# Designs tried in a protein design chat: VH-VL binders against DNA topoisomerase 1 (topA). Part 2

Target 1, 137 residues: DNA topoisomerase 1 (topA), of Thermoplasma acidophilum (q9hm08r4to140)
Amino acid sequence: FRIIIAEKADAGRRIAYFLSGGQVKSHRAKGTSYLEFEYNGSKTYLIPLSGHIVEADFESGYSDWNKIDLSDLIDARIVKNIKNKVAYQTLQAFRGKVEEIVIATDYDREGELIGVEALDIIKEGKEEIRRAKFSAL

## First folded at step 4 (VH-VL; framework fv_disitamab)

Design a21 (from da5 with heavy chain G104D)
Fold by ESMFold2-Fast, scan of step 4:
Structure a21 (fold): chain C 137 residues (1-137), chain A 119 residues (1-119), chain B 105 residues (1-105)
Amino acid sequence: as target 1 above (137 residues)
Amino acid sequence: EVQLVQSGAEVKKPGATVKISCKVSGYTFTDYYIHWVQQAPGKGLEWMGRVDPESGETYYNQKFKDKATITADKSTDTAYMELSSLRSEDTAVYFCATEPWLRDYFDYWGQGTLVTVSS
Amino acid sequence: DIQMTQSPSSVSASVGDRVTITCKASQDISSWVAWYQQKPGKAPKLLIYAASSLQSGVPSRFSGSGSGTDFTLTISSLQPEDFATYYCQQANSYTFGGGTKVEIK
């Protein structure tokens, strides 16, 4: 199945409703809310992240990451402690189960970092990785 | 039809705790976020936080995260905001307000609750 | 953290005047701006949402415009009941502007 990582619950719900045509199921797991729907013939889960999941420190050389390709960010080391244990556990539950990971966080520095944090938790290495930008609706 | 009715004014001593209620009627309680907004005497509006009554998920302004606890009770269609360790600077009118899901605005407001902290 | 800078802090106006209030966001917020009116001793009332959409029941003399970082609320012909304080709000993380008091000249 597919997983979509969004920043902000409100943005995530707009994305889910847009992609599903309005047919969305809400879930709660260990205090983390997420959405389920069908899109393009595949079961899709959308997890909105309200903020950082881990306290992150990138290896030297990643200070100007507006210039860095997403694949370079995925390979960056995240070396600090788990900050949001509930979100972390929810994302770990999807590890090894998804065929496609879509990063739909904001295209600013914080949103991209949150997206990388989530991707590092879920990714095993054979998933299709996509980045999507959604305008305000 | 839609109404938000808040509990009455409170006078508290420093160090006390106060819990304000916001009772909702005229719509499905779980279809709206409930927000809390502080307005100190003669000052502007400051957002404190919100709760999703469906999930219990909360989101706080960092300034208030250690001061305020926001909850919702689906069985009574009531949201709550608790202020701990009250100080004189917590003296303010506190408003609850609804945000329709996906709409990004506060369409209905409670009448406000004045909390006065004095010795 | 998104900051909303509202100007002016106060304006003195007469009935029939055109009043313009401006709000500037510290970063691009698309159209995610709402405007509220607050009268003394009362709760705020929603006037405009999504930068330019008029809330049901609000008189057409109120209008909103702008996108990105610069937003404006306009009252085309001020009425006696419009003397109040007005607030902008960015909707992403709910920051209010400092308010603009519209006073009788």
Scores: ipSAE 0.000, ipTM 0.511, lowest interface PAE 15.3, mean pLDDT 80

Design a22 (from da5 with heavy chain G104S)
Fold by ESMFold2-Fast, scan of step 4:
Structure a22 (fold): chain C 137 residues (1-137), chain A 119 residues (1-119), chain B 105 residues (1-105)
Amino acid sequence: as target 1 above (137 residues)
Amino acid sequence: EVQLVQSGAEVKKPGATVKISCKVSGYTFTDYYIHWVQQAPGKGLEWMGRVDPESGETYYNQKFKDKATITADKSTDTAYMELSSLRSEDTAVYFCATEPWLRSYFDYWGQGTLVTVSS
Amino acid sequence: DIQMTQSPSSVSASVGDRVTITCKASQDISSWVAWYQQKPGKAPKLLIYAASSLQSGVPSRFSGSGSGTDFTLTISSLQPEDFATYYCQQANSYTFGGGTKVEIK
């Protein structure tokens, strides 16, 4: 299946509605809501993330996501402290089953770091993750 | 003081099932993943799988997915690993180990449990 | 699945020697490598994480380096307590290298 990470719940709902043609199922897991729908023949889960999941100190060179290869972001070293246990637990529940990840966050530093945090949490390496993509809203 | 204490050695016949425990103390049980690692006699370390004690979610090495069942009990701060349909090839020392969230390393280890499968 | 190839499988060394152990990943893993020491009959002990970060309490004679696919653990001046087996681990999907036994000459 596919996972879409969106920074804001409203933006996430707009994406889910548009891609699904209005047929979206809402779920709640440990205080975090996420959306399920079908898109282009694949089951898709959209997880809205508000704020940072972890406090992160990131290596320099990752401030412009439009110009950075996503494989570099996946492998980047991050020093972390958990700030949102509920969001973290929701993301880890999807580990090992993902075929494609799409990051749909604002193009500022905060949105970029939230997307990297989510991608790092989901990536396990035992499942081959197809290329992740950034989508502007 | 952080401790991982595993159950004692087991001797089993082929076809049997064994369940090994790993009791955690010295920190919050749900703040760490618990991993299981197999070491056959005279051989290296092989990762088997992990459990998140908070969610109960598991993730397995493909090699062990039909052999091992990993669980955690938050009420007793204990993780478990069950091996089914035992064969002589399952004879090994089994270790539990902790991974702090998002740190990607095993900082504390249990003492190991020897499982011997013989007729 | 990511494979970790560790070399050498064994090395004979004397106290005071510099010992170098190498680990090669089958694909780029950035710096997501940990190193462990295991003594006979004991559980492994974490030495290095994130390729080059020394775990608290580990002597400074241990160091790690590398990025991408090629990683190295170095013991600058081998001590009697360092005779052990060493393992690298790819930290993203938990694959261990085959191990290197550092034994007395």
Scores: ipSAE 0.005, ipTM 0.518, lowest interface PAE 15.5, mean pLDDT 75

Design a23 (from da5 with heavy chain Y105W)
Fold by ESMFold2-Fast, scan of step 4:
Structure a23 (fold): chain C 137 residues (1-137), chain A 119 residues (1-119), chain B 105 residues (1-105)
Amino acid sequence: as target 1 above (137 residues)
Amino acid sequence: EVQLVQSGAEVKKPGATVKISCKVSGYTFTDYYIHWVQQAPGKGLEWMGRVDPESGETYYNQKFKDKATITADKSTDTAYMELSSLRSEDTAVYFCATEPWLRGWFDYWGQGTLVTVSS
Amino acid sequence: DIQMTQSPSSVSASVGDRVTITCKASQDISSWVAWYQQKPGKAPKLLIYAASSLQSGVPSRFSGSGSGTDFTLTISSLQPEDFATYYCQQANSYTFGGGTKVEIK
């Protein structure tokens, strides 16, 4: 099966409907949220994200990156915080049996980090990663 | 069965505020978006906005963004739509409706609430 | 914003007639169209979604067609309970057409 990771729900919906010709099943229950459809002969699951799923954070109050003094980084311990539990649980549900992963975010830094974090959660079964951009007129 | 039950009719003076409720049952409140739709007397349907009860995120029609405030209360399975600074043009029936997450259409509707603004 | 232009505004018809209602989007919306029926004093009811999919419980005399910018709702053989106002809706950003009132001759 294929996974598509989209940065925002409405953008993900547009992608799903375009690729499926409008034949999309939505799934939202028990902490999971994804769209399901057929595309190019493969079952496809589109998972929309909002912000970072997992964030590295500095213990002892160094969690705001805009206010971090670089000289203090040596003394900080990094802890991971899980953000957006629904996206995290949804990604976990598709771990392992993935034939293709498509990352469909904008090309700024934040979109790139979201894609990397999602990919880290879905570690097994991936054969190929594509990065898509939706900038049609 | 799925039901959306709205609060009763309201008569308000110009400048007043009104808050309409939409209580849902028969499905998990956080699994569906809730929308609000305005229908002026003898006129058609106009979409106002939506709320995601799971996240609290809202999305508004630009026409209504400074007029309407949409909220959801997970503890009571109730969505709300508040209209401020009421004018005669706000006289309408207001419907709540459900969208199964990201389907783009409304499969269940409330019965409607008539708001009359008169002096 | 996507505009939905619906025609005709009203049509007078008899039981057994074939009724056709059209809806035009201002830009390509693929199959992002739904159709609703509204009877006086009542809430709208979903008839068709994704341009051509019949909602569960809706009679088969209702059908939808079209893609891109031009969409059609057809009632193949009008029944007494079908006298109502019909609305198309663009599903991407929730714009409704102006409505078509199907009334008795």
Scores: ipSAE 0.241, ipTM 0.705, lowest interface PAE 3.5, mean pLDDT 80

Design a24 (from da5 with heavy chain Y105A)
Fold by ESMFold2-Fast, scan of step 4:
Structure a24 (fold): chain C 137 residues (1-137), chain A 119 residues (1-119), chain B 105 residues (1-105)
Amino acid sequence: as target 1 above (137 residues)
Amino acid sequence: EVQLVQSGAEVKKPGATVKISCKVSGYTFTDYYIHWVQQAPGKGLEWMGRVDPESGETYYNQKFKDKATITADKSTDTAYMELSSLRSEDTAVYFCATEPWLRGAFDYWGQGTLVTVSS
Amino acid sequence: DIQMTQSPSSVSASVGDRVTITCKASQDISSWVAWYQQKPGKAPKLLIYAASSLQSGVPSRFSGSGSGTDFTLTISSLQPEDFATYYCQQANSYTFGGGTKVEIK
């Protein structure tokens, strides 16, 4: 089946209703909701995201320069913090079950990052990945 | 049972500021957008703006962007709308209302708050 | 911005009548229309969402139809409690129609 990621609920609704011809089933989960419909013969799920799902953060240890060992910086890595737990869980439930992932977030920096965050949660590497622009709807 | 309870009626002088509250219960505060709607005496409904309680993100009707400030407080499950520089034409009933994500409709409404601006 | 033109502005009707209210959008909004009922001194009540979906608890005499730019709310057999003002609303950017007052003939 297909999954579409949209940046905002209003944009997601417009896309879902436009593509489905008005035949949309709404699913509700606290903090995250998604739409289900048929498009071009495929079951399609549209998940709108209100903002970032995760944010990158550096591992602790940078609070005092005098205590930072430069060798520690070489081994440091970015630790992802989950900001929207329900959105994360919803996206993770689709992992490995989709044929196509469509990123329909805004083309600005924030929308692109939200799209990448969602993609990282869902994809296993075999899906067809496409970016779509629906801003004229 | 989902319920939106708004603060009581206000009488203000021109130039004053008023802040109206909308306390929600019966659902998870961050699951629904909260909208504000103005209705002047004897007139129809006019959408003012909305807030996403989860992110704090707001969107305004351009007519109200310099008049209204919409906020949400997750610690008290309360949304607010503040009106600044009050004028007589701001006299109206103000409603808060919820929109379940992806619904495209306001399924629950507060009882309304009358704001009267007079000298 | 999307304008919603609602007609008629008022209609006089009797109990048992079929009442039809029309709403026209200035541009294609697919099925993104909701209908509300408002009684004097009360908050609006949602009747229909997504142009034709009946809200839970709303009597079946209410129905909505249409897509694109032309939408209709129908009350198949008007009841005494149905005398009220009705509003359409588009969900693309939340514009309300001007309202239709359904009053006693």
Scores: ipSAE 0.007, ipTM 0.556, lowest interface PAE 11.9, mean pLDDT 80

Design a25 (from da5 with heavy chain E99D P100S)
Fold by ESMFold2-Fast, scan of step 4:
Structure a25 (fold): chain C 137 residues (1-137), chain A 119 residues (1-119), chain B 105 residues (1-105)
Amino acid sequence: as target 1 above (137 residues)
Amino acid sequence: EVQLVQSGAEVKKPGATVKISCKVSGYTFTDYYIHWVQQAPGKGLEWMGRVDPESGETYYNQKFKDKATITADKSTDTAYMELSSLRSEDTAVYFCATDSWLRGYFDYWGQGTLVTVSS
Amino acid sequence: DIQMTQSPSSVSASVGDRVTITCKASQDISSWVAWYQQKPGKAPKLLIYAASSLQSGVPSRFSGSGSGTDFTLTISSLQPEDFATYYCQQANSYTFGGGTKVEIK
């Protein structure tokens, strides 16, 4: 399976409908809504996030987010405080199930941090990780 | 606690229709798919289909698409599976099941409903 | 359609034995495999998910392994309550294996 992380519900719906050709199923899990569809031969789940899931501080050396490749932060140490427990639990339910994680949050610093937060919750270290930009949708 | 409680055993004649129920409690009914699984006497498990209680959308195993009709009633937190044009080979135990968090793993099951088709 | 071929169909074993059950998928399903235990007259119970993750409340003598197309369920030291039928299942489109009956020797 594939999981796509989007920053906002409306943007997430547009992405899902575009990629699926209009065949999208909606779900709720412990109060968090997400979408299921088929794309490029794989079952795909899209989780739209309304904001930050955790409060996080990066360890020394990771202060310039705009110049750091997402791959450079995959193993970064993050001190966390959980802000949205429901979203956290929903993302944790996909841990160990997915082969590909796509970060489709806004391409600014806030969106990148939300993407990193979600990635840290889901990843086990063997998934293929991709960043996608859907600004044209 | 999460529970799925199914209706009782049914004995039907060939050609009849039967509708079995699966009442859920302990979680929000619309959050997860309800799946149906058939087990013929002395045989293994076979997935029949699923329903999304929120939308009413269904997805079927092709083998069962013309035999089974799966529905959900949000007002009573109950899913249903109807079998039409019953034949002796439809004699089986039918289970409802759900998967938490949409992972495709069935962590909660109903107790099963035996449907016997005999003349 | 993805087929799941399970072997053996039955095994006779004694309390304390190590029991190994295998399951082969007709195509690569990564780690999307679950294992269930079913006792006579009862619904199946989830034991293992994601090929190797132990479900809450399941004894540690149960373990799962494998990836791609070949998967294994192991019971390290069979107990009296473990005599049952076991099924593998792929999570992509919900196909079950044929089952393995573990019966007393």
Scores: ipSAE 0.005, ipTM 0.526, lowest interface PAE 14.3, mean pLDDT 79

Design a26 (from da5 with heavy chain P100G)
Fold by ESMFold2-Fast, scan of step 4:
Structure a26 (fold): chain C 137 residues (1-137), chain A 119 residues (1-119), chain B 105 residues (1-105)
Amino acid sequence: as target 1 above (137 residues)
Amino acid sequence: EVQLVQSGAEVKKPGATVKISCKVSGYTFTDYYIHWVQQAPGKGLEWMGRVDPESGETYYNQKFKDKATITADKSTDTAYMELSSLRSEDTAVYFCATEGWLRGYFDYWGQGTLVTVSS
Amino acid sequence: DIQMTQSPSSVSASVGDRVTITCKASQDISSWVAWYQQKPGKAPKLLIYAASSLQSGVPSRFSGSGSGTDFTLTISSLQPEDFATYYCQQANSYTFGGGTKVEIK
């Protein structure tokens, strides 16, 4: 199978309908919707992300800026938190099950980072990875 | 625990109609396709068709398009498969199966329903 | 209409044997192949998906390989509970192979 990662729900829907000719099945996973269709002879899943899935944060002890020394911030541990658990779980369910991962997020810094976050959740290391631009849709 | 439970064995005369059921539990009924597979005595597996319980949309194997009618009832979490104008060649075990997280593959299966057509 | 041709139709084997079953698609289906095990009177059980991925709970003696049109299921050391009929299936439009019966020698 193929998986396509899109940055916005409306953009993802347009991509799915364009590639499928309108034959799209919608799925839901604990509040996250994703789309299934056939493209170029292969089952294809499109997951439209609404934003970042994972982000960096300080440990809880360093959240009060008025009481923190600058020297303490240098030694602070930075922990990556799962920002969207439902999206994370949906992407993780495809881990090890796909042959091709297509990143179809916007061509800008934020879109690139969202694409990398999704890729890190899905990939096992044997998949073919491609980037596609669907701005013409 | 995901479970698909099918109705019991049926014995029908040629020309009759039979409707078999597949009740699902352990997941949200509308999230996955439900498929039907025929297995004639001593023969292999043959895909018949599928239904999307959310939309009611169906797709059939061309061989079965004039023989089988597949439906889903969201209020009872039950899928159905009806065979019309029964002939001896329709004698078979019929399985329902779900296409779950592993799309294109049948993760969970019902126990099967034997339909015997005899004169 | 994609055809799946499975061979052999039957094989006689002993416990401890290496068993190999092949499946050939009439057209390129990438890696969209599954393998199922069926015992008499029972429903099929998914063993392998996407040609080579082992379904959770399935023993590691089962393995799958291949891509394009040629696929193989291997049982590295046959156990008593492995005597069954095995089917390949292509995932794009759900056609099954004819089956291979693995029976005791």
Scores: ipSAE 0.007, ipTM 0.528, lowest interface PAE 13.9, mean pLDDT 79

Design a27 (from da5 with heavy chain P100S)
Fold by ESMFold2-Fast, scan of step 4:
Structure a27 (fold): chain C 137 residues (1-137), chain A 119 residues (1-119), chain B 105 residues (1-105)
Amino acid sequence: as target 1 above (137 residues)
Amino acid sequence: EVQLVQSGAEVKKPGATVKISCKVSGYTFTDYYIHWVQQAPGKGLEWMGRVDPESGETYYNQKFKDKATITADKSTDTAYMELSSLRSEDTAVYFCATESWLRGYFDYWGQGTLVTVSS
Amino acid sequence: DIQMTQSPSSVSASVGDRVTITCKASQDISSWVAWYQQKPGKAPKLLIYAASSLQSGVPSRFSGSGSGTDFTLTISSLQPEDFATYYCQQANSYTFGGGTKVEIK
């Protein structure tokens, strides 16, 4: 199955509605809300993140995150501390279980960092990683 | 504590209908799908279908789509499964079950309801 | 339609034995497999989810493995309370395997 990471609940709902054609299941558990639907023959979960999950310290010299391509972000070394325990545990439950991870956070520095944090929690190395822009929705 | 409590055993004649209930407690009824599973005497488990208690949307196993009608009443936190045009082959234990929010697995089950179809 | 083929249909075992049950999917289902235990007259109980994750409260002698199309449930040291029927299930469209009855030898 597929997991989509969105930065805001409202943006996440619009993405889910668009991709599903309106057939979306909303869930609430452990204080976290997420969406489930079918897209392109695959079960898809969309998890909206309202902010950073971990505090991250990056290697010196990488202060211009808005100029970094996704392929470079995947290879970045990050030292982190858990900031949002519920979000962390929710994402970690998907680790090793998904075939595709779609990062649909904003295309700016903060969105990139949130996307990298989520990706690092979920990925084991075999997944197809995609970056998606849904600003038109 | 999460509980799914089903209605009691039923004995029906061929051609009749039966409606089984599954009352939910211990969580918000509209948060998770409710599934129904059939188990014929001495046989294995077979998934029948599911309902979203919030929307009323259903999805069925093709084998059961013309036999079973699944509904949910969010005012009473109760899901239902109705079997029409009963035949002896419908004799089985019927279970309701919830789906875990992180995956498509059944983490809570009702105790089962035996439906016997005999002439 | 995804089919789940479970083997063996039954196994005779003694307390302390290692028991393995296998399940084969007709197409790639990644790790979307659960294992259930059912005792006579009772509802099934979830043991393993996502092929290898142990459900809370389930003894560590139960383990699951596999990915793609081939999956295994292992009971490392069978206990008296483990004599039951076991079912695999794929999570994509909820197909169950035919079941394996673990019986006293």
Scores: ipSAE 0.006, ipTM 0.528, lowest interface PAE 14.0, mean pLDDT 79

Design a29 (from da5 with light chain S31Y)
Fold by ESMFold2-Fast, scan of step 4:
Parts: C-alpha cells; structure tokens; sequence
Structure a29 (fold): chain C 137 residues (1-137), chain A 119 residues (1-119), chain B 105 residues (1-105)
C-alpha cells in the first residue's frame, strides 16, 4: 500500500478527500489521527504531522537508594527524545509494509526536514519515494 | 531521457553581470529542485544555492547570497543563475544539477558553463 | 556550517588495486552522504547515495559504507576508467568534501 505524509492536519484532510472523492475512513488513537482511503487502486494512508518527530535530550537516572552497593551510580545518558511519541509509533508500525511513500509536507526547509524524519522511520530501502504537489486544494 | 543543457561559455570584464541558463527536458520541471555548483579552475565543488521551480523559493549558501540570483521559468522549463559585480575570483565552471525532493543528492547534471572574468 | 573533511587528497594506484577514500563530517549526519566521480572536463556523476545505496548504472565494484560522522567509498578492483577525482557530499546543507584524486601509479 501507499503512505502520504502531510505537514498540517487541515491540508492532509483536503488532500485525502480530494483523492478519494470523499470516501475516507478516519482513525484516531491517543493524540494522533490518520486517514485511510483508496486511490488509483491502492489502499492509501495519509498521516498528518505537526512539527518535528524526534529531538535529542539529556536524561539522568538514579538507582533505588534502598539497595546501595558499588553498582548503584548515577547514569547520565544522552537519549533521543521522541517529541511526538504517537506519530513515531504510528510511522514505525508501517515500516516494511509500504510499497510507496509520498511526501506532501510544506516546501520550505522545515517541511523538508519533517519529511526526512518520517522517511527515516518508515523506509527499509525498496519503497518508491515520491513528492506530491497538491496545489489548488 | 533526462537532459540539462546549459548556455555557452562567457568572457566578461570586471564589474559586469552574467546570466547562465539551464534548460531541462525529460521530466516534469517542477518535480525536482535545481541547484547551482561552482568549480574554480583546478579546485573542488562548491554548492551555491537552489530553487524550487514550483514555488520560486530559493535557498543560498551564505557565501553566494549577495553575488548570485537563482530563478526558474516554468513556461520555458529553464533555470537561471545570475552573477553580479564580476571579479576575477568568479572565474569558474558553473554546473546546474537536479535534486529529487528531500533526497539531498544530485542525480543529473548539466555539462557546465565556463565563465572567464578578465581585463 | 557542516564541514566535510575528505582524505587522502590524492592516491596513486594501479589497475586491480583496492582503493579506499574516507570522509568525516563535523557533526552527526546519520547516513545522509553521497559520493560523486568527476573526470577532467566533465560534470560530476552520482555513484552512491544515502551512504551505501548504489546509483542505477554504476558498476558494483563501487561501494559505500558508514554512518554518523565517518564514511567510506571503496573501489574493490580499480579499472582504467576509474582514474578520476571523487567527492563526498552531505545531504542536509549540501557541503562537498575537498576531493580525492585517484592517479595512475
């Protein structure tokens, strides 16, 4: 099947309704929504993103103080904080199942970087990757 | 299939302006970014900037922001790069090249245009 | 902003040799690196993208590897047509490495 990545929910909905002729199924789960429809004989999922998905952060953890021994030390780690956990998990669930990935994010640099973040999560290497232009919608 | 054909060599005097063209065929003109790359004699490649032919939006290497103007004309499937206030250090071969959207690499290249700035 | 440091600047090699060219980014760029070949008087030609993906039509003796900050282009068995200058390029803001000239020994 096909995945379309859009940057804004409203723009994503306009695209889905236009391509489907109005026959769209909505999915909503704990802070993320995506749309399902048929286009050109293929099942298509459209996932609107709101900003960046991943951001790096410092995280410090502490051992249980009641169990003090020589291995109970402060562990400071640099972790990748998933800025939008539900969007990340939704995209990850489609990894390996997709034949075509269509990026329909805004045409500025930030929109491109959001598209690249989504591609990094979804692609395994054999998918067809396309840009979508949805002017006049 | 895909071709990028650039305008011919130019010889200019210091202070002049030059405008180089890159005519595209074999794909939908607005589906790819078009980039310009400078190569001074005997030196390496240096990225100058890009244009999105669909929107007209540009993005420049800060080094070239006040020197180069990049444009695209959808009616003729042609991208342009204009250099103003030419100096001898602008002597170089200039290449246009296509980037598939979001890929960050250049899959097709023009043949290059030599610009010589001399007295 | 992102610097790409390429080494060596030149290498002398014979047909049949294994040639290795390295490229180091000043910051983590994941695997977003491309490699190009340029012959005298010609435009560059894309060889490798996304660090390790071979461009269509490029011979299999060319391979790329690496992630993060350290990347390598390898020519497993150098052919006469491979004497050229090679460039790495990072995909986030389009910085090229300084180039490596592969010369006849």
Amino acid sequence: as target 1 above (137 residues)
Amino acid sequence: EVQLVQSGAEVKKPGATVKISCKVSGYTFTDYYIHWVQQAPGKGLEWMGRVDPESGETYYNQKFKDKATITADKSTDTAYMELSSLRSEDTAVYFCATEPWLRGYFDYWGQGTLVTVSS
Amino acid sequence: DIQMTQSPSSVSASVGDRVTITCKASQDISYWVAWYQQKPGKAPKLLIYAASSLQSGVPSRFSGSGSGTDFTLTISSLQPEDFATYYCQQANSYTFGGGTKVEIK
Scores: ipSAE 0.006, ipTM 0.529, lowest interface PAE 14.0, mean pLDDT 79

Design a3 (from da5 with light chain A91S)
Fold by ESMFold2-Fast, scan of step 4:
Structure a3 (fold): chain C 137 residues (1-137), chain A 119 residues (1-119), chain B 105 residues (1-105)
Amino acid sequence: as target 1 above (137 residues)
Amino acid sequence: EVQLVQSGAEVKKPGATVKISCKVSGYTFTDYYIHWVQQAPGKGLEWMGRVDPESGETYYNQKFKDKATITADKSTDTAYMELSSLRSEDTAVYFCATEPWLRGYFDYWGQGTLVTVSS
Amino acid sequence: DIQMTQSPSSVSASVGDRVTITCKASQDISSWVAWYQQKPGKAPKLLIYAASSLQSGVPSRFSGSGSGTDFTLTISSLQPEDFATYYCQQSNSYTFGGGTKVEIK
């Protein structure tokens, strides 16, 4: 199945609704907050973030965020401490269970950092990792 | 089962402030956004803003940003909307309504509160 | 801001008539449309969400259709209790249409 990481709750909602044709199940309960729907024959979970999940420092490329590719961010070494427990628990619950991770955060410096934080929590190393921009929303 | 009960009608003078309440029952208060909608006499519906009772975060229609203040109190399962510097054009029925988290539609509505601004 | 243009502003109809109300969005909103019914002195009631999904408890004579920018609410056979004002709403940032009053002919 697929997971999509969105930076803002409203942006995530628009993405989920657009891709699902309006058939979205919302989950907001103890320790979890995410949207669930079907897209292109696959069950898809969308995690809308509201800000930083962990405090992060990058060992490479950190001073030049606007020139970093997603592949560089994936391979970056990250030092972290948990700031948002609910968001962390939600992402952790999907670890090792997904086939594709789609990063749909903003392409400014803040959004890229949030995307890297989420990737580090959820990735096991064998997932397809994609970057997506949803201009129709 | 689900109910939104709003406070009673208010009559205010120009320049006054009014605070309307919306008490929620029958669901988990923090699972829904609470919205406020204005309807002037004989006119249509206009969205004013929303609050997330879980975080306290608000989002406003720019038209109402300097007029309305929306809050939520988790301890009493009550949302509030305060209108400042009242003018005659603020005379309207104000509704609270629930949005299931991130679904974008309003499934339950309060009965409405009439606010009349007159001398 | 996304604008919702609703038409007609009023329609006179008889019991048993098919009534059609339309909404046009100023930009593509996919299926992000809800429809509400409001009777005089009452709060609005949700009829349709996600452009075409019928809310539980709403009679099957109500149906919604459309995607993108053009949306329609249809009442297949108008009943006495259906004389009311109807509103569309885009669900992305909560803009309502101007309303359509369905009146007795």
Scores: ipSAE 0.041, ipTM 0.669, lowest interface PAE 6.6, mean pLDDT 82

